# VHH binders against Uncharacterized protein YDL144C, part 2

Target 1, 356 residues: Uncharacterized protein YDL144C, of Saccharomyces cerevisiae (q07589)
Amino acid sequence: MSRILVIGAGGVGVITALSLWLKKESDVSLVVRSDYDRVLKHGYTIESCDYGRLEGWRPHHIYSSVEDAASAADNQGYNYIVVTTKNIIDGPVNSRVSNIIRPVLEKNKELHGPQLTTHILLVQNGIDIEKEIWAEFPREQYRYTVLSGIQLIGSTKIGSGHISQVGQDHLSCGAFDPQDAAAIQAANDFVRMYSNEGQNFVEFDPRVRYSRWKKLLYNAAINTSTALVGLDVPRCLEFGVNKKSTEIEVFHPAMREIIAIAASEGIIIEEEFITMFTEITRKKVFKPSMCVDCEKGQLMELEVILGNPIRIAKRNGVATPTLSILYNLLVLVQAKLKERKGLLKFDEKTATLVDE

## First folded at step 1 (VHH)

Design a09 (framework vhh_7aqx_2)
Fold by ESMFold2-Fast, scan of step 1:
Structure a09 (fold): chain B 356 residues (1-356), chain A 123 residues (1-123)
Amino acid sequence: as target 1 above (356 residues)
Amino acid sequence: QVQLQESGGGLVQAGGSLRLSCTTSGRTFSEYAFSWFRQAPGEEREFVGAISWSGGYTDYADSVKGRFTISRDNAKNTFYLQMNSLKTEDTAVYYCAAPLDEGYYSSTDFDYWGQGTQVTVSS
């Protein structure tokens, strides 16, 4: 039986753990932070459009921290680490993915050495999110693969220990390195263990870099713009000058710049996707995840959605006038959020940022 | 934008072999996954096999596993379906297909189809 550690107990992480648990082909551990005491005593209340209504649900194991999960007496090592947390590179250093998973990789190495390969599945938005893992964990010292998870799901935590899922669970899982046979096998095995008949949609992703750059057309143009202005997508489109300026002068230019950056990396994205992504939510009144995060006072996934693509563009000589303006304005929004959280301090007497 | 053209169909006796080819044009071949489908008279189109853009992953319908092999040649912008141990029930028009949205943002997984090539297996 595969042992799987799910890190992140938001709407996505809890449903991920539930789907694995329902299939009964893996031993599922979940890291629960703010809701730990409630969940330990009463379990989760889940209202799922795919999986039904559950009361008092718990996975096989619950831990209050990654460190506790790694050190547990029932820990025989983990075959998979599923990371569902927001990837906020410019946030606190201890919240970086490499630092979050480090205790598990160290413990797996200590307990099993070369006998256990740990499969790290990043269910997170963005470009170059796998590179931090490869940089921080030398292959000579650690045995692991890195997998990509793209999960389209409408799942939110509506109270302590209470999850509501109203959008169908759709997961695509593949290998970041398409030449890594072990990663490809691990991705296919995860798809098998995650799939629940007619209850969810799960597929192997043979084209991870293509899929991530393609999704970035929406994330880099629409998530970013909506977060900046605090409006849903239909309002952004309708409120533009002559009901056209948003799509013509903001969304489409940003998307074209992403296509040009992807092409400079050898990834060809079809022009038809500019129209498709603009139209897909034109008549659906909803706020993308970055907009919602900003409104809740949570830090945005800014660096993986705009920062990393812009750095790639600079390296490859690709111009990014629209993306760069969006990025630099959102850096200010991110700083405002950090200041509100006490992560940045400004001295009003000297009118300067307090160095830390 | 992407144009697909099948070739290699024909008449073959049961137990025989055929190799179908699909030649592509319009976009960089190496960036696409490809699939083969078939349609017998009076039936709906049925999935036959798929190959990832890297060639590292292949998938097959249960009815053809062990008998059919899909492969690609990026230098020739062509992918293939090698059909061995053919049965009379394999008689169909075979279509090659390329996905645009991989099932995420469209009601259909495939927007580019070839015109089809007839495969007839006689007893």
Scores: ipSAE 0.000, ipTM 0.115, lowest interface PAE 18.5, mean pLDDT 84

Design a10 (framework vhh_7aqx_2)
Fold by ESMFold2-Fast, scan of step 1:
Structure a10 (fold): chain B 356 residues (1-356), chain A 120 residues (1-120)
Amino acid sequence: as target 1 above (356 residues)
Amino acid sequence: QVQLQESGGGLVQAGGSLRLSCTTSGFTFSSYGFSWFRQAPGEEREFVGAISYSGGSTDYADSVKGRFTISRDNAKNTFYLQMNSLKTEDTAVYYCATDWEYRTVTFDYWGQGTQVTVSS
């Protein structure tokens, strides 16, 4: 049986662990931080459109930290590390994905054997998210692969130990390196272990880069705009000048810029998706994850959704006037959140940012 | 309330043809793309084909490319899968879906499925 560690006990992580647990082909461990005491004693209450209503549910193993999970893996290790936490590149150093997974990768490295390879599945938004892992863990020293998980799911933690899932669990799993045969095999194996017939939809993704750029049409245009203004999608569309300016002057231009950046890498995304992504939530009172994060005072996944796309555009000579304005305004929103959390300090007497 | 209903499945001989239909209600049909998926006994659900909201773009799994054609009729709120040169390997329950690749976490719907059995 595969030993799988799920890191992140938000809506996505808990449902991920549940699906793996229901399939009964994996030994499932979940890292639960803020809700650890409640979940240890009472389990999870889950209201799922796919999996039904569960009370007192828990995976095979629960740990309060990644470090504890790594320690508990003595002599066996983990076949998969599934990372469902937010990827906040510009956040605290200890919150970077490479630092979060480091205890597990170091422990697995100590467990020598020709069959011990760790498959790191990043179920996170954005582009170029795998590059930090490759940079921090030289492939000559660590035996691992990096897999992409694109999760289209409406799952939210609505209370301590309480998960509500209203959108179908759809997971696309593939290899970031399309030439890595071991990663391709690991992705196919994960799809098999995750699949629950009649309850979820999970597929192998043969075009990871394409899929991530396509999702960015929505994330880079709509998640970002709604986060900036604190409005749900229908309000953004209806409140625009003549009920048209938001889609015509903000959403569509941002989406076209993403298409242009993808095209600069040889990836073609059909223009029809611009209209489709705009229409799909027009009549759903829905606040995207970045908007919700901002409202909760939590840091946004700004760099992986806008920063990295803009850096790619700059390297490839693609103009990004709309994305750049959204990015630079959201950098200020992110700084406001950091200041409120004590991560950034401003000296009002000198009117300057206190460096370090 | 969104509903999708498949029809047109059944038993057919290898080399034969079938046309599946998916009739929809509860949303603005012309605003959405559509996909067909299938699931054989004991296997994972696999992508078969997709059509964009405008009908200007279609995509197919390599295993069905050249044999299957997806189309849509906005006036009837229905989309189709024309299956030609059927093989025993095409035996599966076929599902229709709205925008499986593009669903933004809050809107995604599936039909009940229709059985297609191809005999030799």
Scores: ipSAE 0.000, ipTM 0.150, lowest interface PAE 15.5, mean pLDDT 85

Design b01 (framework vhh_7b18_3)
Fold by ESMFold2-Fast, scan of step 1:
Structure b01 (fold): chain B 356 residues (1-356), chain A 120 residues (1-120)
Amino acid sequence: as target 1 above (356 residues)
Amino acid sequence: QVQLVETGGGLVQPGGSLRLSCAASGFTFSSYAMGWARQVPGKGLEWVSYIYSGGSTEYQDSVKGRFTISRDNAKSTVYLQMNSLKPEDTAVYYCARDLYEWGSDYFDYWGQGTQVTVSS
């Protein structure tokens, strides 16, 4: 039976663990941090549109840290590590994905060497999120694959040990390296283990990088702009000059720049999606996730949504005037959030940023 | 600090009426679409109704013509007027902000729920 470690006990992580547990084809471990004591004693209360109401639910194993999960006496290694945490690259160094998964990769190597392949599934936004894993873990020393999870699911932790899911679980899972046969097989195996027919929808994604670039048309143009100004999407569109300047001068140029960056890598995204993504949000009065993060004082997933695309553009000689302005202004917004949280310190007497 | 607090649930006879209220705090209420979802005993959650800042509304087919959603932006409150109640409307009703963002992770808040029981 596959042994799976889910890291991140928010709405997405807990429902991921539940779906795997219900299928009965895997041994499921969950890393629970702030809610550990409550969940250890009382389990989870889950209210799910796909899976029903559960009281006192627990996966097979619960750990308070990744280190504890990796070192458990009953642990014979993990076949999958599913990472559902936010990817805030410019946050604390010890929260980097490579540092989070390191204890598991080291332990699996110690116990099994090349006999066990660890499949790392990143259920996170952005582009190039897999590259730090390849950089930090030389593949001649570690046996692993990296998988992409794109999840459209409405699931939130509404209290300690309490999860509410009101939108259907829809997961696309594929291999970041389309030439890695082991990763492709692992993704298909995960789809099988995750699938609960009649309850969720899960499919193999044969074009991971395409799917991630396509998602960035919305994230890099609309999440970013709304976060910068603190307005919902319809207000951004209606408040523009002649009710047109936002879409014509901000959203569409940013989307076209993303298309150009993807094209520089040989990935073609049809220009029709610019119109489609703008129109689908025109009448929805809501604030995208990056805007909500900013208003709540939480750090934004800035680097994986704008930073990495811009770095790719610079490497490939693609001009990004719109994305670069959005990025550099949001860097200041992110710094403001870090300062308010005590993660960044400014000395007003010397007018300088306190380094380290 | 986002908070949604539902009130107004209770026991009613079939054919009766109830009005649910949801008091919101900790965000710019007028900028968000608000909705109601319900958890029917032994079944999953289902969306019931939505309302946009301009007053435009959407309803699940099973409640259309019987339920009316409305909002008061000055009070940061959303309401659900339920008429011609049926036993199958028995559920815990939750107030929620719009759950889905196209091409992005979602930040969702909903209240703790209020029980509605339709029984003779």
Scores: ipSAE 0.000, ipTM 0.109, lowest interface PAE 17.5, mean pLDDT 85

Design b02 (framework vhh_7b18_3)
Fold by ESMFold2-Fast, scan of step 1:
Structure b02 (fold): chain B 356 residues (1-356), chain A 120 residues (1-120)
Amino acid sequence: as target 1 above (356 residues)
Amino acid sequence: QVQLVETGGGLVQPGGSLRLSCAASGFTVSSNYMGWARQVPGKGLEWVSYIYSGGSTEYQDSVKGRFTISRDNAKSTVYLQMNSLKPEDTAVYYCAREYGDFWTEAFDYWGQGTQVTVSS
């Protein structure tokens, strides 16, 4: 019935497609890039704490590009576009979410005009991630809604076509615009189609911006700090001066700054979440996603986790001394990663950055 | 609206056992991730155990083999069976509804806590 296109074949994207496929209430297409040939021939090997072990699994359709998926839409189009890729605002222009989804929005418009509304579900970290889509696609010309997906899941691609999920699949889905009745309905419909009783947990999120700011208490303080120093959370806490300086001088101040920014928008995040987020992972020996990305030489989701919060703070007159120092140091880490990838050029003769 | 009420704490001798209960209201226990965390005197909170919506469980290494988390969906109650208790297990134990994943675990709602003291 519903045609759903999942973009991004990492750990999150593949499990998302699997859950939708297992429910048998949607026609599932997955965009697979680097692993396309392997998946086409052998399918996915999945080891999931929620869904069990699967061998040779494929969704209903696989495509090597978004353009190919868009061209194959026929008269049905796509009801949902689920974007699970990293949101790297400062990365290559062609990797921007708006540019990634553009072929599908153009094709849906061509095929269906006002008869089909495309629901864009961003299963990505950060704040203000929907702004680019609203700016690039005028609502007078395109029929769409933008939905928020907060997926708390530990799923990693451990080899070509091989996914390991060790953290439970929990998805919170809601509307970025709380006044958009169509988006609210689409989010509730997605929750129904995604839900697999006894295997996963999925819920409608009535307070998307609250939920995203709340998650940023962890992401903006802990993901960022661990990425900067290349340590897991317990090591950051134990290695601090007197086993206290990290939480008192880094994590907690960063979290308080996030709370202050949210409050400047009229969103109150309870102070007890500072203690909760610091303590609940104190004995969990793991590296948050930004730390893992940095260690793998992949660009970090820096702008959506720190850049956008700091820009909101500046607009609203909120001081961010701790977030700003973390951000400016991580900008240098990001630049190092870009230089290694050939995305940034430095002229050693003039000792200057080569601007584009 | 959402409420979690812990009971079952008390004073117990080393090597003893206690069963903590968490009565939940305002949501469906079987559809949510439920956990237990503890606040050790003079220290911070630490995660103890987690039960996923599908029924699988996870434990902190220090309690593995000694503690068992379970639930009774008909009673909307989550339990923590604590065996072979040690003085270091002395803490206020909190029941929580949480968002579980491997990378970042967050609790949505917390109870008031119940005191467990392991002493001679």
Scores: ipSAE 0.000, ipTM 0.244, lowest interface PAE 12.0, mean pLDDT 85

Design b03 (framework vhh_7b18_3)
Fold by ESMFold2-Fast, scan of step 1:
Structure b03 (fold): chain B 356 residues (1-356), chain A 119 residues (1-119)
Amino acid sequence: as target 1 above (356 residues)
Amino acid sequence: QVQLVETGGGLVQPGGSLRLSCAASGFTFSDYAMGWARQVPGKGLEWVSYISSGGSTEYQDSVKGRFTISRDNAKSTVYLQMNSLKPEDTAVYYCAKAYYDELGTWDYWGQGTQVTVSS
C-alpha cells in the first residue's frame, strides 16, 4: 500500500486526501496546522459536488507538523509527498518548498537510503518550481522524483474543519523530467490511486512544461492584472478605455509575451488560446486566486508566475515590456503586504528600506 | 490522443437551420464541459455556446433563442442546433473541450466546419 503525506490542509489539500482515502489504495496522512485540534476531535465537515456530504471525516493519520509526520513514519517511510501549499519564493525562508519537505526526505534517506524512492508531487502554480528541489537535494545523495500536479478545482475552507467544494475535481499529473521513467511510472500510479470513477477526473500529463506554460497565459496576464487592481475579470474588461484597452493593451500583449518565451524554449502555444482565455472568462464574475490573496492580505505567488518567466525571457533574449511592468508594480504590492506583516521595515526618518 | 471531429456544416438560406455534431474521443467525455466557437476570416475567434459536465448551458447574446447546445454522454457527442440562421452567422465553427468548466478555459479544438448562410 502506498504511504502518502499531503502537506497543506486548505480546500485543495483536504479534497486530495479525501479522494485518495475513498479509493482505498493508499495510506493517507494529512498535515493540519490551525485546524488540528478541531479535526483531531471532530473530523472534517465536507460538502463536495463530487464526493457528497461527509461529517466527522478523517484521513488515516493527521499530524500538526511535517516534522511530526516525518518522525511518525514507520519502517516504510512515505512513498509520496503531495505539496498543496502556495509557492512563495520571496516569502519567509522556512516556508520554501525545499524546507517544508526536508524533514521527510532526510528521514526517508536515514531509514532506507537507496531502497526507497520518494515521489514529490507539487500541486502548485508556476514555472521552474521543481528546480529548487533538484538544487537543494543532490540526486547522488537523495532518491526521489518530482511530479507536477495541475489542479482545477473550486474548493475552499469556509470554517474550521469545514470544506466546501463547488468546482469539479480535475487533476493533471505528470513528470517534470519527461525522460525520467521512474517519475512517469509514479505519476501514472498516482493517477490510478487518485481516480474515483464517476466522481472525479484525473489524467496523466505527458507534457508538463507545455501545460504549465499554457496555464501561464491566464495566470501571468489575468491573475496578475486583477490582483493589481482588485477587480474581477468582467470588470477589468468592461472598465477599460472604450471597453477594449484591458484586453488589447494589457491581457493580449502579456499573453503574447508568454507565448514568445515558451517558443524560445521550443514549446509552441497557438495564438487561438489568447482569444479563448479572454473571451470565455469575459462573462464570468470570477476573481483569480492572486486577486483573492491580495484581498486577504496574503503574499502572492509572484516569482513563480512572473519572476521566473521574465528571468527565462532575459536569458533567451525575449522582450517582455508588458510582463515587466506588471511584475514591477506587483513587486510593490507584495512589498506592501510584507510590510504589513512585519517582514519588511521602512525607516521614515531616512526614507530608506531597512531590510537589506 | 484527444480528437474532436465536427460534422454538419454546409450551405443554408437565411432563416434556415443546421445541426452541428462533434464526436469526441481520447478522454472521459462526461467529465468535461464542451463548447462551440466560430471565426470569420479577418475577425477574431468568437465564443458561441457552452455546456457544463452537469448540463448547464450558456450562450453568446447574439445567438440566444436561436441556437441550442446539447450533449449525449453515451455517444461522446456535443451538438449545436442552429435555427433562424442569419448571413452574420457565416463562419467556421469549432468544437472545443474545456480545460476547467467553472473557469471557462479551453485546451483542445477541432479542425472546424464551414457554415455559410447565403441565398
Scores: ipSAE 0.000, ipTM 0.206, lowest interface PAE 14.8, mean pLDDT 87

Design b04 (framework vhh_7b18_3)
Fold by ESMFold2-Fast, scan of step 1:
Structure b04 (fold): chain B 356 residues (1-356), chain A 120 residues (1-120)
Amino acid sequence: as target 1 above (356 residues)
Amino acid sequence: QVQLVETGGGLVQPGGSLRLSCAASGFTFDDYAMGWARQVPGKGLEWVSYITSGGSTEYQDSVKGRFTISRDNAKSTVYLQMNSLKPEDTAVYYCARGYTFYEDRGFDYWGQGTQVTVSS
């Protein structure tokens, strides 16, 4: 029976734990921080378009911290760590994915040494998100694989211990290293354990980097633009000059720049996806996750969605005029959010940024 | 230009089997989901089956257990194996290119259709 630790108790994380729990092929642990006391006493209230209405639901185990979860895995360890938290590279050090998962990797190494391989599934947006893990955990010292989870789901936490899922649960799971046979096997095993016939949609992803670049057509153009202006997608399209300037001069150029960056790595994305991604939300009053995060005063996944793509473009000689303007303006929005949270200090008497 | 060409339709007796094929061109087949929909006489288009780029499948309740969708990426072809056919399966069957994004799933290009008639 696989032991699976889900880190992140937002809309995505809770539904991930529920799907695994319903399949009855894994022992599911969930790390719950802000809602821990409520969930420990009363469980979750879940309203799911895929899984139905549940009251008082709990996974097999709940822990208030990753450290507690790691310590409680007495002599067994975890086969999978599923990370559903936001990936904010420019945020606090303790929020970095490598620092979040470190207690589990250290405990698994202590308990079983080279006999237990930990499969780290990153259910997070962006490109190059796996590289931090490879850099921080030398493969000579740790036995692990890194898996990609692309989750297409509309699930939100609407109150303490209360999850509302109105968008279908679709997960694509694959290996970041396409030559890693163990990672490929682990991804296929996860797909099997996650699959609930007639309720969700889950698939093995044989082309992780392609899939992530493709999703960035939407995230780097539309999530970013909507976050910058605080408008839903239809308003961005309708409010443009002659109801055309947003898609023609902002969204489409940004998407074409992403296609050019992917092509510089040998990955071809068809231009028809530009039209497809623009049209699918044109008539849906929908604020993408980055826009919602900004409005809630939460830091944006800026570096993994725009920063990393632009750095790749610069290395490969690809011009990014549209993405660079979006990025540099959103850096200011991110700084505003950091200042409001006390993570960045400005001295008004000298009119200068206080370094660190 | 996206082009989808269905073949394999015809007349079949109740309880019989038929295999539809759809040859795709004008796009990178491996990157897209594919599906089948049908138009029953006197009704609108109804979805039948869906297969993702990764091979996961879904079926309309009325065909589940009787129909099987599959794909051959090397041939840029999607198939619909139809078993235990019933008179109510009589319809024009359309091949379609699919997409899944956020909570949405749909089709953006359709073939010309192939007629399937189930009668004695």
Scores: ipSAE 0.000, ipTM 0.269, lowest interface PAE 13.4, mean pLDDT 87

Design b05 (framework vhh_7b18_3)
Fold by ESMFold2-Fast, scan of step 1:
Structure b05 (fold): chain B 356 residues (1-356), chain A 119 residues (1-119)
Amino acid sequence: as target 1 above (356 residues)
Amino acid sequence: QVQLVETGGGLVQPGGSLRLSCAASGFTFSSYDMGWARQVPGKGLEWVSYIGTAGDTEYQDSVKGRFTISRDNAKSTVYLQMNSLKPEDTAVYYCARWEYLDSSGFDYWGQGTQVTVSS
C-alpha cells in the first residue's frame, strides 16, 4: 500500500487526505499545525458536497510537524509527499516548499537510500513552483519525482477542526517533466488512488505547463485585481466605468499578457479562455482565494502567480504593462501584510525600511 | 429543487455520432455554467466539457475537436454533440451544474445516460 504524507491541513489538504482515506488504497498521514491538539482529541468535522458529513474523522496518522512525520516513518518511508500549503516564495525561509519537505526527503534517503523514489505532488497555484525543488535536491543525491496537482475545489477551513467543501473536487495530476517516465507513472498511480467513483473528478494531466499557464489567465488577472481592491468578481465587473472598464482595460489585457508569455515558451493558449474565465464568475458573488487571504491578513501567493510570469516575460522580451502594475501595487499590499505580522519593520523617524 | 435529466445515449459504431441532451429545472438556468462529465468503466469520473453563461466553451484534450457543447436558455437545455466516437468514449455521461472554476467543479448532477461505442 502506498504511504502518503499530506502537508497542509487547510480545506484542500484535509479533503485530499479524506479522499485518499476513503479509497482505502493508501496509508494516509496528515500534518496538522495550529489545530493539532483539537484534531488529535476530537478529529475533524467535515461538511462535504462530495463525501457527506463526518464527525470525529481522522486519517490513519496525524502529526504536529513535518519533522515528527519524518521521524515516525518506518522502514517503508513515504512514497508520496502531497504539499497543499500556500506557496509564498517571499515569506519566511523556513516556509519555503523545499525546506518544508526536506526532513521527509532526508529521512526517506536515510531509510532506503536509492531504493525508494519519493513522489512530491505540489497542489499549489502558479508557475515554476517545481524549480526550487530541482535546484535544492540534486538528482544524484535524492531519488524523487515532482508532480503537479491542479485542484478546482471549493473547500475552506471554517473553524478549528472544521472543513466546509461546497464545490466539487476536480483534480488534474501530471508530471512537471513530461519526459520523466517515473513521474508519469507516479501521477497515474496517484489518480487511481485519489479517484472515488461518483464523488470526484480526477484526471491525468499530460500537459502540466499548458494547464498551469491556462489557470493563470484567471489567477493573474482576477485573483490579483480582486485582492488589490477587496471586492468580489461581480462587483469588480459592475463597478467599472460603464460596466466595461474592468474587463476591457484590466482583466482582458492581463489575460492576453499571460497568453503572450506562454506563447514565448511555445505554449499556445486559446483566446476563448479569456471569455470563459471572465464569464464563469460574472454572476456569482464570491471572492477568489488571494482576495480572501489578503482580507484575513495572510500573505498572498504573489510571486508564483505574478512574479514568476513577469520574470519569464522579461527574459523572453514580452511586454507586461498590465501585469506589472498589478504586481507592483500588490508588492505594496504584501509589504503591508508583512509589516502587520512583524515580518517587516519601518522606522518612522528616518522614513526608511529597517534592513533587518 | 434542482433536477437535471439526460437523454440521447445509446449504442453507436466507432466513428459514429450521438447528441446528448440535458433538461434542467429548479433554478435559473441562464445564470449557471453547465458541463458534462463521464464515468468510464474502470477509470473513474472525468470532466468532458464546459459551457459558460456567455456561451464560452472548454473541452478535455481527448475530446477536443470531436465534441461540441451548446445550450438553449429558452428550453433550459444543454447539449453535447459527439462526433468521431471511439471505443474509449464508452461511459455513463452526466450533465452537471458548474458553480465556479477557482474553487469548485460541478455542484449538482443528473442520473446519467449510457453511451456505448462498439462494433
Scores: ipSAE 0.000, ipTM 0.204, lowest interface PAE 11.5, mean pLDDT 86

Design b06 (framework vhh_7b18_3)
Fold by ESMFold2-Fast, scan of step 1:
Structure b06 (fold): chain B 356 residues (1-356), chain A 119 residues (1-119)
Amino acid sequence: as target 1 above (356 residues)
Amino acid sequence: QVQLVETGGGLVQPGGSLRLSCAASGFTFSNYWMGWARQVPGKGLEWVSYINSGGSTEYQDSVKGRFTISRDNAKSTVYLQMNSLKPEDTAVYYCAADFEYGLTPYDYWGQGTQVTVSS
């Protein structure tokens, strides 16, 4: 039976653990931080459009930290690490994905050597998110693959131990390295273990980088703009000058810049997606995840959604006037959030940022 | 419980026609955007067409002029009329619906229906 560690107990992580648990083809462990005591005593309350209503639900194992989960891996280790946490590369060092998964990879290396390959599935937004893992864990020293999970799901933690899922659980899973046969096999195996016929939709993704650039048409244009102004998508569209300036001067230019960056890497995204993504939420009162993060005072996935695309554009000679303005204004919003959390200090007497 | 059930797939000769139907249940159909996407053997999922709650339609360039999407709100059903079919249209066709979050073109998918275009 595959042993799977899910890291991140937000809406996505809990539903991921539930789907794997329901399939009965894996031993599921979940890392729960702030809700640990409540979940340990009372389990999860889940209201799911796919899986129904559950009270007192628990996966096979619950741990309060990744370190505890790694220590409890015994002589079998973990076959999969599923990372569903926000990817905030400009946040605290301990929140970096490579640092989060390190205890599991070190334990696997110590106990299993060449006998166990750990498959790291990143169910996170953005581009170039796998590169940190390859840089931090040399493949000559660690046996692992890195898999991409693109989750098309509306699942939110609405209270301690309480999950509400209103959008269908749709997961596409593939290999970041399309030529890594072991990663491709691991992705196909995960799809099989995750699939619950008639309840969810899960598919193998043969074109991971294409899929991630395509999702960035929405995330880099609409998640970012809504986060900056604190409005839902229909309000952004309706409040624009003549009810058109937002889509014509902000959303569409940002999307075209993403298409141009992808094209600079040889990836062609069809122009029809600009209209489609703009229209998809026009009449639905919907706040994207980055907007919700700002409202909760939580740091945004800024670098993986805008920073990395802009750095790729700069390397490849692609102009990004719209994305760059959105990025630099959101850098200020991120700094405001960091200051409120005590992660950044400003000296009002000298009017300067207090460096570490 | 939200469900999307596709019918109408099958084997057809090049140049032939098929009409796909998708019966929806468990939600207020008239408020939802509906679409079709296809999984071509050896390729990723490709968007084919959508129709919004107001009846406006869009098509992938390769099917434009050959395929027509329509909806019947009274029957909670979306259709894809496929004419002048080519071997390249061979795929599993999925019905999809948009819901609250809409981070990509579709939130909800059906189980799919196989369309094979060959002699």
Scores: ipSAE 0.000, ipTM 0.167, lowest interface PAE 16.9, mean pLDDT 86

